# Designs tried in a protein design chat: VH-VL binders against o60147. Part 15

Target 1, 175 residues: o60147
Amino acid sequence: MLEKNKYLYIFRHIQTNQVLLSQGNVLKKTALFQLPYPLQKPVAPNGMRPAKLRKDHWVPLLKVEFPNESMFQSVFMQLLNYRKYRSVQPLTSDLLKLPIPVRRRKIMRQEVPNTIADLADILNKEKFPENSVRLQLSDKSDSEYADWPPSVQIDSEEIKLSRGFREKTTVDEAR

## First folded at step 9 (VH-VL)

Design ja26
Fold by OpenDDE, fold request of step 12:
Structure ja26 (fold): chain C 175 residues (1-175), chain A 120 residues (1-120), chain B 106 residues (1-106)
Amino acid sequence: as target 1 above (175 residues)
Amino acid sequence: QVQLVQSGSELKKPGASVKVSCKASGYTFTSYGMNWVRQAPGQGLEWMGWINTYTGEPTYAQGFTGRFVFSLDTSVSTAYLQISSLKAEDTAVYYCARGLYYILTGFDYWGQGTLVTVSS
Amino acid sequence: DIQLTQSPSFLSASVGDRVTITCRASQDISSYLAWYQQKPGKAPKLLIYDASTLESGVPSRFSGSGSGTEFTLTISSLQPEDFATYYCQQDYEYPTFGGGTKVEIK
């Protein structure tokens, strides 16, 4: 039972570089609630929460395989908390001087590296068993955004980067 | 030891307003979203929307905009549902239900429900 | 909105019976499906989430299966306390509930 939901997929928006977390490789509409900004038009860019989930606007950033669902859930929730924490932090004086659209774009550009760094930080703190977590990146160079603990084994193969990413997994086969 | 305790039943006239409370305990209030679900007498369950307990942002389901307002008092781990301009059709049991923000389907803990009766 | 259709709406059964309830979604919702039990005058109780994961404290006689558009709740051996109304619920999009299935004593 715990083996079926042990995959974390992180998606990035192709225009804004916003990040969505997913349990498994299927994004659901409610994933949009992860975004801290209120629903406004236009949909994207400008760093706002889009009204609808357009799967073709999101590409996989990385995939993490955990030993079990419990470990997945722990890391997933922590990632969300890290993002929430950042969203409520005071903006720097330099950012406040910028027009809102420019400011939002700058913040969004940091979302990908911040998320990767968050993941590494969380995993460093969790102290999972050595080589128990498998990390696969769409771009291997993205692994350089953080120092990874011994629990993480980085896959030599990259994730196929395509819009509307959907592949069959062992989870799908087990159902 | 997770508990959601709602306020008592309400009897209101059409046009009046009501405010239902849902007090949470036994967990970190701001770590879980709070959902509201309506159930008319003899009918099924209807999701009304949810409020992000961390940011305070409410999201309303279609059909529950305008007269329905979700709010929070995080200092006492309490969520509120306010209904204004009450109609007879608003007669129902209203539930608060805890939900994980983004991970898993399901509301794992529910309040006991609050009956709101609207009659002239 | 995604519509969930439960069948049957009413089911008469005896203690010890194997009971099966079906929930069909108007579109593919992957595994984002939960099952609830509700007794008269009580709040719903979560039984199954993510289509097949048993909620903590729920008897093992309850099981869920399915993915995509068709889901099933099974009670392997109906107990006296299992007579109630059961609802399916999805949150692939904004949450919606099925119409419910009332399991009554035959």
Scores: ipSAE 0.068, ipTM 0.714, lowest interface PAE 3.3, mean pLDDT 87
Fold by ESMFold2, fold request of step 12:
Structure ja26 (fold): chain C 175 residues (1-175), chain A 120 residues (1-120), chain B 106 residues (1-106)
Amino acid sequence: as target 1 above (175 residues)
Amino acid sequence: QVQLVQSGSELKKPGASVKVSCKASGYTFTSYGMNWVRQAPGQGLEWMGWINTYTGEPTYAQGFTGRFVFSLDTSVSTAYLQISSLKAEDTAVYYCARGLYYILTGFDYWGQGTLVTVSS
Amino acid sequence: DIQLTQSPSFLSASVGDRVTITCRASQDISSYLAWYQQKPGKAPKLLIYDASTLESGVPSRFSGSGSGTEFTLTISSLQPEDFATYYCQQDYEYPTFGGGTKVEIK
């Protein structure tokens, strides 16, 4: 009961390094709307949204435990707003000289460090109590993309899950 | 305080058009998607689609393409639903509802509803 | 096109009764389900989201449970102001609503 909606789950795409945010440990299919316009839309030359959600392509990046729903909602909505803001910023001249496929790859490669930096920026500004927010990463070195406030406790143990955030049987199914 | 205020009831003839407005206040308009929900007299709720208030990208539910158009005027924090070529079957209450259904469940604030009556 | 089936479609109960309403999904929707209350002539009001999270300002007599394909809304002690129609709504993909459950107070 209290455990639901106190956790922010962040997924990374295994090939593109795009990022999706989730309030549940299972991505809903409409999470793809967090990404820029569909690839084939004329108005969005940098469109990067896949046509469908392939759950086997999205792996844990990090999860954040908040002490209550209010803190979770504040941080989650701010992260989404940061992503929307970034999606419309003018491209640099260096990016504009690249072919569109290369440009897309370079922009997508930035999503992991940008999301981690945005999370830290939000947590620094929120003035939460010391050690009130627990952060766990799949790769602990990713914490180095940002300076973390005293409110954040970084878990020494990495996320060990190979698919999604749910515990599974000891026997993995191969496909 | 979050509030969604819709335009008043409409009486229309078959073949006409109608434009329903939904004015938002008390929050950052572009931070939340706007949904449209239809309720025919005495019937249940039917999601018509939503519009991304930041980009203006609409998404329409199956059965709501062609005659139904979502649009925005972000300068006055207002979403619009336009229905063309009105049919008797379009007689319903139309609600706007705030939500980011792709990340959170549920629509947390609703407009009061706009009754559109198509005479026959 | 996830179908939600509510049961019962209609119920009548006394003040103080414990009332349960069930919503079944045609496929696994994890916990992505909301409950709404709608009184005649009024807009729906969000009661519960993410299956079990109570919306701010909603009386504590309302609770939700379930995951996967079966979900329940419970009113622990029915009050006269709870006369309304209740809808479930999934948010796993493009939203769909259940057919509604009309609650009448004896």
Scores: ipSAE 0.604, ipTM 0.837, lowest interface PAE 1.9, mean pLDDT 86
Fold by ESMFold2, fold request of step 12:
Order: sequence, then C-alpha cells, then structure tokens
Structure ja26 (fold): chain C 175 residues (1-175), chain A 120 residues (1-120), chain B 106 residues (1-106)
Amino acid sequence: as target 1 above (175 residues)
Amino acid sequence: QVQLVQSGSELKKPGASVKVSCKASGYTFTSYGMNWVRQAPGQGLEWMGWINTYTGEPTYAQGFTGRFVFSLDTSVSTAYLQISSLKAEDTAVYYCARGLYYILTGFDYWGQGTLVTVSS
Amino acid sequence: DIQLTQSPSFLSASVGDRVTITCRASQDISSYLAWYQQKPGKAPKLLIYDASTLESGVPSRFSGSGSGTEFTLTISSLQPEDFATYYCQQDYEYPTFGGGTKVEIK
C-alpha cells in the first residue's frame, strides 16, 4: 500500500469567524467540541459553542496537504493544543471593559488570524523538508497573518467554494 | 508507553453503587478525551459517552443519562465511572478508551476492562 | 443515533481466504468510520480509522474502503490469529458501533 497524502481542513464560521479543524473535507457534528464551552456559559474566554452544527454556516478557510499521516497528526494535535492554551489565557483589561456581547465578538474574530499564526508557528518549529507542505487558502490575503517557513508552498489557486456536494477526494485524484 | 489501567472486577447487589477507575500513563492526560464503553456478556460494544479531560465536561449517550456519572482527577491522570442504583442489567465489562484526536475519534488505547457483576 | 448494520453476523473461512465484512450506516457519515478487532477476553484493538487509514502496527493484510453509507473491511489472506469479532464504529456524530461480525477459521 502506497502512502496517501493527508489533508488538514480548516473552516471558519461565516458570521462569527470561529474556527474548526477537520481531518476530512466534511465537518463531523462533534467538531463543535473543539469550542471548549457550551452556550450555557456565555462568558467563555474563547467564544461559545453553538448547540448544533449548521453546515451552511461553515466555509473553507484553508487546506494543508501533508505527505504522510504522521506529519498531519503532529500538526493537528499541536494546533488543537494552541487553541486550548489560548482559551485559558487571561483576558486583557481592555477586553474586560467591553460589554459582554462586544467582548465575545472581538475574541471570536481573532480566531482566524490566531489559527493562521499558530499554524505557521508550528510549521516553522517542525523543520519539515523544503516544499513538503502545500497550503491553499480561500482568501490568499489571509496568508499575510503569518510568516511561512521554506517547508510551505502556498498554492497560487484559491479554494473553490463547494457546489451542493462536499467531496473528500477530488475527481482528478479518482482518475 | 501509553497505558490505561482499570480497577478490578466488582460483585455487587442490586441497589448498590460502584466506581470504576481508569488510570492513564505515558501521555499528557488532558490532551485526549476519555470514553466509556460497555459490553454485556456475549454482546457487542456500546458507547456510553465521554468526558473532556481538559474541561471536565461529560457527555452521555442516550440511555446513560441518569445513574451513570463520569468524573476525573487530573492530578493523578485518572478517569472514573460511577454507577448508582445498580440493576442486574448493568452486568457487563466496562472499558475506558482514549480518543485519537481529543474529539471522539477512533479509540487507539483501551483499558483492560472491568467486569461488574450485579446479582439479584 | 446513527445505526450501523454489519454483514454477515458470522463468517467461517479457511486460512489464506480473502474475507470481506460490510458495514452499512443509516445515513451519510462521509469517511468517519473505524474498524476494531476483539479477541475473546480482551479489549478491542483499533485496526482502521477514517475508513481506510491503517493504524500503526496493524498487519498490511487488513484494509478498509468505502464512503457515505457503505464500508468494507478486507482481510486479504486470513491467518489463524485473525479469529475474532470485528466491529465498525462511526464518529461522524456521537459514536455508535455495529453489531459485530464473528470470524471463525474452518
């Protein structure tokens, strides 16, 4: 059996800019547990978990292609740990002065730039081979949130939005 | 090396309580979710729920919202399953199992199982 | 709950045979399907996750395929140590297990 390239899929919420990580190109319903606090705790430091995954509210942010499962799992686990670390950091006094709805929105809006910066930090520290990791973004300007190591090849093409059906393997790979 | 060691088998009468422990070693306990799985004698596997080891938030499968309580002691890397008001139908092997990605994905390490026998 | 139906419930085969076990989901679960092996008196062992990814240390004779609602576990050349019960499990939402397939060596 030949090694198969592995993908990390990152989604953002169209309204809140919260971020979900996925091992597949379809979000599983339990992905919401990456958001550590339920709606019952509306003052959660890193936003709040909705009760239901609405697939029409989550769109691709970026996709990362790794040459093997081991590299994928290392980056995926580290990125989840970065999110946990951020969720327990004390809020700044400037944030605490804001009304709770404004504060939550401001915190949630940082998830996109924070996730992109964290991904780049992990990839810079991992010392992967040059051009071994391909990054594709839905909005190429989002790459500006971070400095990318030589291991990362940023795809010139933006991610196309899904039309009606979400595929795990592209039709080109199936041929 | 990753290891999950469960407490020993229990023989109980109906109406009693039992607390099964699952001690983890060889990894960062709070980086992986802990699942509980039941297997009645001669039967298949039944997911009971899981506990988020980072937040302590339990989630229970349908049918396990009542007499079953998940808890943690992160200071000793241990998860617990407590069953109250034991019934004969609770006779089963109870497994703890670690999730691969901290979020209910493929269980890569399992405890050895704890047989709980409830005789009426 | 997403129900998983395994077929067959029992299977008898000779050493060296190619064995295929089917798991059918009650709804589309994409590729979020795992396979486990359980030998008598022992805990289950993860074989395959994400439908087709072989867990580390699992013999290469095991393979998985499928997407959506139909999934298969294949043992390319059955060995005596493969006498066990096999379970599928979905984790698209709260996990559920199939009913199991007991594989007996003739």
Scores: ipSAE 0.605, ipTM 0.831, lowest interface PAE 2.1, mean pLDDT 86
Fold by OpenDDE, fold request of step 12:
Structure ja26 (fold): chain C 175 residues (1-175), chain A 120 residues (1-120), chain B 106 residues (1-106)
Amino acid sequence: as target 1 above (175 residues)
Amino acid sequence: QVQLVQSGSELKKPGASVKVSCKASGYTFTSYGMNWVRQAPGQGLEWMGWINTYTGEPTYAQGFTGRFVFSLDTSVSTAYLQISSLKAEDTAVYYCARGLYYILTGFDYWGQGTLVTVSS
Amino acid sequence: DIQLTQSPSFLSASVGDRVTITCRASQDISSYLAWYQQKPGKAPKLLIYDASTLESGVPSRFSGSGSGTEFTLTISSLQPEDFATYYCQQDYEYPTFGGGTKVEIK
């Protein structure tokens, strides 16, 4: 029986490409708190945080299997910190030249590649044992967003979806 | 070592206000959310809400809006709970509890609790 | 809000007994459940998170199981220090607690 506590799932919104991190293949509603609140300081774009979790709007981006929970927790926390750091950085001059709606869309579209790059960077720094981390992507081409360390074994098969856009498992098929 | 230390017991009259503090130490304050939990005498635990220690954004549970205010002083790694217009039914022990809201790790560290008694 | 129903509310047991407490959720919460122990005049103590993961420093006689809507906390051999009130708590949505189970000495 697989230990759920060593699995990182990253979900993306099918329309906005916003990203949510999850421990396990089922998103909880409180995961939305990962997203900026529109009125928080610094001011975030309107609509950054949906009022409700619509599971049918979120699909798995990737799955990472770690050797143990400790490694998972370390990477998970670092990912959150990377995201926070990025969110408070000043906007580039190029972005400031764009109309606000266009700017917001552009920023949101970068969440997926940025998150993948963050994950790779974190794993590179952690120096885990060779082939100790298993990575499965919904789209294999997304692996090209970053250089992966030897600790990462990329699965040749893409992640499969079940109802609610979580990973398809034997348990899900039995339901 | 992680530690949450709360302010001392309070005795207030109805209509008054109280402010409970929760000072954190032994970890990066802004890396964990701070939750508030109420427990009336002889009753169970009730989650009041939480505050994002990084952004300062408070979230209140249903029934804890209006008179209840979460706040921070990050310079001293302290979270605050303020209750205004106190009522007798506000008599309870109030706990602060550390937690990661993004994953389930439970509330792993708790303050010792602050008893707030509201009586005429 | 998600309601958690614990059963029983009270149970009497002796040292050495196997004790089982049940927590039922009003809806599927996956494995997003934690268990706490609270002794009189003290703050709750985290025992188990993610339904079955033992918190560091907690004795191995404590174990958790279940997923979806049915969860159990088991104490394999009750010790004198285990007489307390136990709470389940879910984090699938905004946190809510069960009503508690008081384990008393028989």
Scores: ipSAE 0.299, ipTM 0.785, lowest interface PAE 2.0, mean pLDDT 88

Design ja26
Fold by OpenDDE, fold request of step 12:
Structure ja26 (fold): chain C 175 residues (1-175), chain A 120 residues (1-120), chain B 106 residues (1-106)
Amino acid sequence: as target 1 above (175 residues)
Amino acid sequence: QVQLVQSGSELKKPGASVKVSCKASGYTFTSYGMNWVRQAPGQGLEWMGWINTYTGEPTYAQGFTGRFVFSLDTSVSTAYLQISSLKAEDTAVYYCARGLYYILTGFDYWGQGTLVTVSS
Amino acid sequence: DIQLTQSPSFLSASVGDRVTITCRASQDISSYLAWYQQKPGKAPKLLIYDASTLESGVPSRFSGSGSGTEFTLTISSLQPEDFATYYCQQDYEYPTFGGGTKVEIK
């Protein structure tokens, strides 16, 4: 049913600030395939994808509840496309002047704000019904990374940080 | 409508190679991963691996490394499975199956299957 | 790899019967479990995903339940077209299938 599996969770790595998308509050091990790997095209920096998922290294960044699964899927795929697009863009001259390790760190630090901005942009383009999308953040200040459309209702309560998963709530139990 | 159409049955001798194709239509090819599943005669389903149509990265299940190669031709929305150095035990029906990236929707669409028979 | 154990391997039933198939995972896979139906000479058909969500077009007599390590597929009233082999599949890690359950005519 379309009412199920309508929850997007975004996790960030506690050290690298890399971002993983998840359907539901439990990270799949295969979620790591979202991260660049050197053998992928374009060639990604070595070591950007951990060999194994360590749940304790990931914390929830935000939770989004969509009206239905179809909307969830649409936004999810678009987020991946945005990330792909960004990854294939030429590096700026400023970045090219930096040593590779510094460059990598700088790029990775932008993953969280970029992802949030991407989400907002996608939602703005989708033009979902007013207050039909529920957004809950682990840190409310992160909402400032973007302007949100009227379709998004930001919860007053922050999600509690939990590594690797989000504790089930009454909303999650409705899945 | 979504369709996965596979190439026809193959009869090969041991040591030969075979390349099975899976042509997708009715959807954006790069928006879904392509899985390969093997089913020996009278046996169950066995996941062989998948290819990320988004990045081109193949992933092989344990036991399907070396002789098995996943590839793509995105220009024609087609995934390929190549098996080299064929063995009798490779005799099976091979399926391609669509799966949405990183979320659980199951394998919602399947090819009709390709029978590969390896016999001397 | 995560192993899925289905039980029973074979099930004899009559039209109208309530049928229950169990799938047990060697590890906690949350709700990342799907069910398939396969008829002879045909490709598998997705019935249930995320443990309990019906795929579009699947009759309501099919239902899935469970989480963690134990899952069940239930057919509330077996129909003639339901005689087939059923497989569970997880994709919490690399996908694996159960051994299958063949539902036969009693």
Scores: ipSAE 0.255, ipTM 0.769, lowest interface PAE 2.5, mean pLDDT 88
Fold by OpenDDE, second read of step 10:
Structure ja26 (fold): chain C 175 residues (1-175), chain A 120 residues (1-120), chain B 106 residues (1-106)
Amino acid sequence: as target 1 above (175 residues)
Amino acid sequence: QVQLVQSGSELKKPGASVKVSCKASGYTFTSYGMNWVRQAPGQGLEWMGWINTYTGEPTYAQGFTGRFVFSLDTSVSTAYLQISSLKAEDTAVYYCARGLYYILTGFDYWGQGTLVTVSS
Amino acid sequence: DIQLTQSPSFLSASVGDRVTITCRASQDISSYLAWYQQKPGKAPKLLIYDASTLESGVPSRFSGSGSGTEFTLTISSLQPEDFATYYCQQDYEYPTFGGGTKVEIK
C-alpha cells in the first residue's frame, strides 16, 4: 500500500477550540477550508472560517500515524463527515434557550472532545489491525474522551505544544 | 484505476459560453477535491480554483471570478467548468485534476485536457 | 500569492546526464511542494509531492529535496523519455506553479 499521507495532525484553536486536520506538522492556509463558510448554515457560530491563518492561534491536539494512505484517507473523510453532520443537526432545546453568543461558545467548547470521540468511533468501526494505528496526544487525559480499539496504540509520551506547527521528528523526516 | 475523462475540444465565438465536463471514475468522487487548471498555448500552468465535491462549494483563484463557474453532478461523478462571455484570451487547454480533500498535496490524477478555442 | 521561480527556464542535456532544476518560493512553504512533468500535448504528471516523496510508479532516478524557500528536482541519469517541461507547484496556500523548465536534447 502507498505510504502517501499516512500522518494526521489535528490542531485546535486556542481561543475557539475549533479543530483542523493536517497531513503535515505545519499548518497550511488551505486547511481553513475545513471550517464552515460564514455564509453557510451550520450549527456552529457564523463566521467560523477566518480569512487568514494565524499560526500562533493553533496548537497541536494529537498526532495519528496510519499504516498506509488508504486507512488515512478513510479516517480523514469520515472525520469530516462527522463534523459536518454535527454542524447541520438541529439545536437542542437547551441550547436554544441560551443567548446566541453563549450558545456558540458552548458548541465550540465541545469540538475538541467531539473530534476525539469521533476519531475513536471511526477507528472502532474500521477494525484495523491490532496496534496498527499510533496515537500521540498533547494531553494524555484527552484520551479519556473515548474508548479506543485494539488497533490504536497510545503513546505514553505527550506531544509538545507548538503553535502552528511541530518540530520534525525522526518519523516525520522519513517521509 | 483512477480516471478523469474530459469532454472534447470546443470552438466558440467571442461572447459565447462553454461548459467543460470532467467525469471521474475508479475512486470515491466525494473524497477528493476537484481542481481546474488552465494552460494557454505555449504557456505555463495556472490554477483556476477548486470545488469541494463533498459540499459543492467552489473556490476561485484570483482572476477567475465572475465568468467562471464550477459545478458538480455527483450522481455521475462529474465536475463541470463553465465559462461565459468568452474572450480570445480564454483560448487554452483546461484540465481537471484530483486533489486530496482539504489537503492539496499535489494533483495526482489529471484529465486529458479540453482545448477551448475562442475565435471570430 | 506565493510566487515560484524556477531556474533555469531552459536546459539542454544529453542522455545519461545529471539534471538539476531549482524552484524558489517567495516565502516559507515548509515542504508543501510538488513537481510535475509535462510532455507536449499531454497533461502534467505528478512526480514528487511533499518536496521529496516520490509518486508511485515514478522512476527512482527522480528525486526532490528542499524545505522552506529552496527546492530542487534532480534526475540522476537523464533518459530519452525525460525530455519534457517540468513544473514546481506549492500548496501551502492556494496553489501556484513555477514558470516551468524545459529540458531539451543537447
Scores: ipSAE 0.323, ipTM 0.787, lowest interface PAE 2.0, mean pLDDT 87
Fold by ESMFold2, fold request of step 12:
Structure ja26 (fold): chain C 175 residues (1-175), chain A 120 residues (1-120), chain B 106 residues (1-106)
Amino acid sequence: as target 1 above (175 residues)
Amino acid sequence: QVQLVQSGSELKKPGASVKVSCKASGYTFTSYGMNWVRQAPGQGLEWMGWINTYTGEPTYAQGFTGRFVFSLDTSVSTAYLQISSLKAEDTAVYYCARGLYYILTGFDYWGQGTLVTVSS
Amino acid sequence: DIQLTQSPSFLSASVGDRVTITCRASQDISSYLAWYQQKPGKAPKLLIYDASTLESGVPSRFSGSGSGTEFTLTISSLQPEDFATYYCQQDYEYPTFGGGTKVEIK
């Protein structure tokens, strides 16, 4: 059955820790365009876009349940704007001095904590009703990257699905 | 409140160029990508590509990588489609449409369309 | 490119009829499908996104369903203003449109 769009799904790359946002529980093939384009200019964000989407390389990081479409759209668009802002910042001279593999690793390693911090910053600013937003993580310790507002209820149970957010249903399980 | 207003119809000869404008209002221009969609007379819709309004990076669909150029002027919230070396086959209505196809489904606001006619 | 095949390409119906339009994708596109309405001389109008979610301001007589490779747009009780051409569009990959379904008065 199709679900109305009130969930934010966030995926992590198993090797690089890059992050992809999704409105659905399956990544689009073009989701990779959220990542910085290939380097053609030294001042642009490092070109760290894989050539193709490999579904086995992208695992759940977290999902957020919103009470309605309006709240989802507001938070989702703001989070995208944070990522766009980061993507256009010129590389610092310190980063430019590093060998390319080391530079890429430093940039990519910050995507998980940055995304979680940005999400929390948005939710703190939105002033949503208490406990109106449910957050579930694959690793609950990742919640420690940010201070969460009273509007957020962090689920005590971690996401147990190993490579996607979709659970296959059976007649007995779906009863 | 969101509006996309395109420049008027154009009549051109083969070999000329044309520049279609799409002025956006009622939203933060750099928050959404700008898509270009072609519709030849009596035909269906064809996605030509899009431009990232925040970075200025264009992406062109297959078949649109030569004579077609997307550009921006973010100071006036305007996207442009330039077509060079016009051919009779370029006769079509050209739409701008707001969307983020790699994240969001569908294009929620469209310009009124610009008819470009190429004839000798 | 992902090919979308709409059926029928042409449909004749009366006011009050239930109308169903099918869109088939050449590969699994999950739920990443939108539906548009276009009237002659006008821009397309988004009706449905994410396969089944109505765009704000779209009448509830419109509904969408499906996932994977097969999708439907249904108009539960056709109104005079609904006579138009309807297009499906996927964006699981680079956007592509179906060939359209023209709905006319019988």
Scores: ipSAE 0.477, ipTM 0.794, lowest interface PAE 2.4, mean pLDDT 85

Design ja29
Fold by OpenDDE, second read of step 10:
Structure ja29 (fold): chain C 175 residues (1-175), chain A 120 residues (1-120), chain B 106 residues (1-106)
Amino acid sequence: as target 1 above (175 residues)
Amino acid sequence: QVQLVQSGSELKKPGASVKVSCKASGYTFTSYGMNWVRQAPGQGLEWMGWINTYTGEPTYAQGFTGRFVFSLDTSVSTAYLQISSLKAEDTAVYYCARETYYILTGFDYWGQGTLVTVSS
Amino acid sequence: DIQLTQSPSFLSASVGDRVTITCRASQDISSYLAWYQQKPGKAPKLLIYDASTLESGVPSRFSGSGSGTEFTLTISSLQPEDFATYYCQQDYEYPTFGGGTKVEIK
């Protein structure tokens, strides 16, 4: 099994804070299907699916290394399910009192912490072996959004990122 | 109507600094990214980078790090390009150009350009 | 970075001529391509985006086609105001421009 098949990358939109899940450190345009399709032409920020994937508009939020592809796929699908579940939940009364643009912004701001919390919850339920999952964050403070199970080893070193780009690799440096 | 109006031509000595402004009007400033494009005399277009007008976060193209700084004053819908330690090879016309984040591609509106001449 | 190669670099034509400019990408960029027109002393003007979508206000004599690695800008009948330099630009990744094609009067 190739090592690239056991890596989960979560990307954050540089403006809207929307999140995309990715197998590997390169976003594919099909990842945009994770976002809701707009009925009308939107203006930024609107929390909708962009028409095109601009790679430079997305930065890695975190990287997770799993023991194998099967574990990766399980967690990946569960994350999508959590997102779907959240999307169909009724809005709180407090949110309903806000103007639509303000409401949307507030909801979008929660996608990052919600996704991190979802990941932790899923991993807590999966009961993977101790220190079998490696978590690396672009910002260590983001780990505070959740309690992590013993299966998760948080790297002391943050992801080395270029602004608006994937994790820098030796291949990237040669370009 | 959408307009991007840039500051006037600049003549500088090597080693000096310059700050070019790009004032936007006719639209919501923070709803569109702002790109900077350089064009040396008789040469083609070169993308320098862009700035997120909503967050203020700049991104610089390779070759435009260090001496080049993008900034904003959202209160007056203005983007800025500062170049420090100017060199002769910095002589060029600099453009700001608007770009949407979602449904459209391309730079749909441009400033008129600012000529920066660096000469001893 | 993705490299865009335009051809030809220079093109001589007459009013009424059909003009075709080609842009080739170093890799597959799907339809993430725009075309610009620039006249001397003026800023570039967006003509086409998403390879084939005509920008609002642009004459219908302009058209774009192609996908993947090869793209074409066509002017069906060249007008006096069309003598200019044309650039392709990709936005699949960080934006890059082609080298330009100068359309001159024959």
Scores: ipSAE 0.015, ipTM 0.614, lowest interface PAE 8.2, mean pLDDT 87

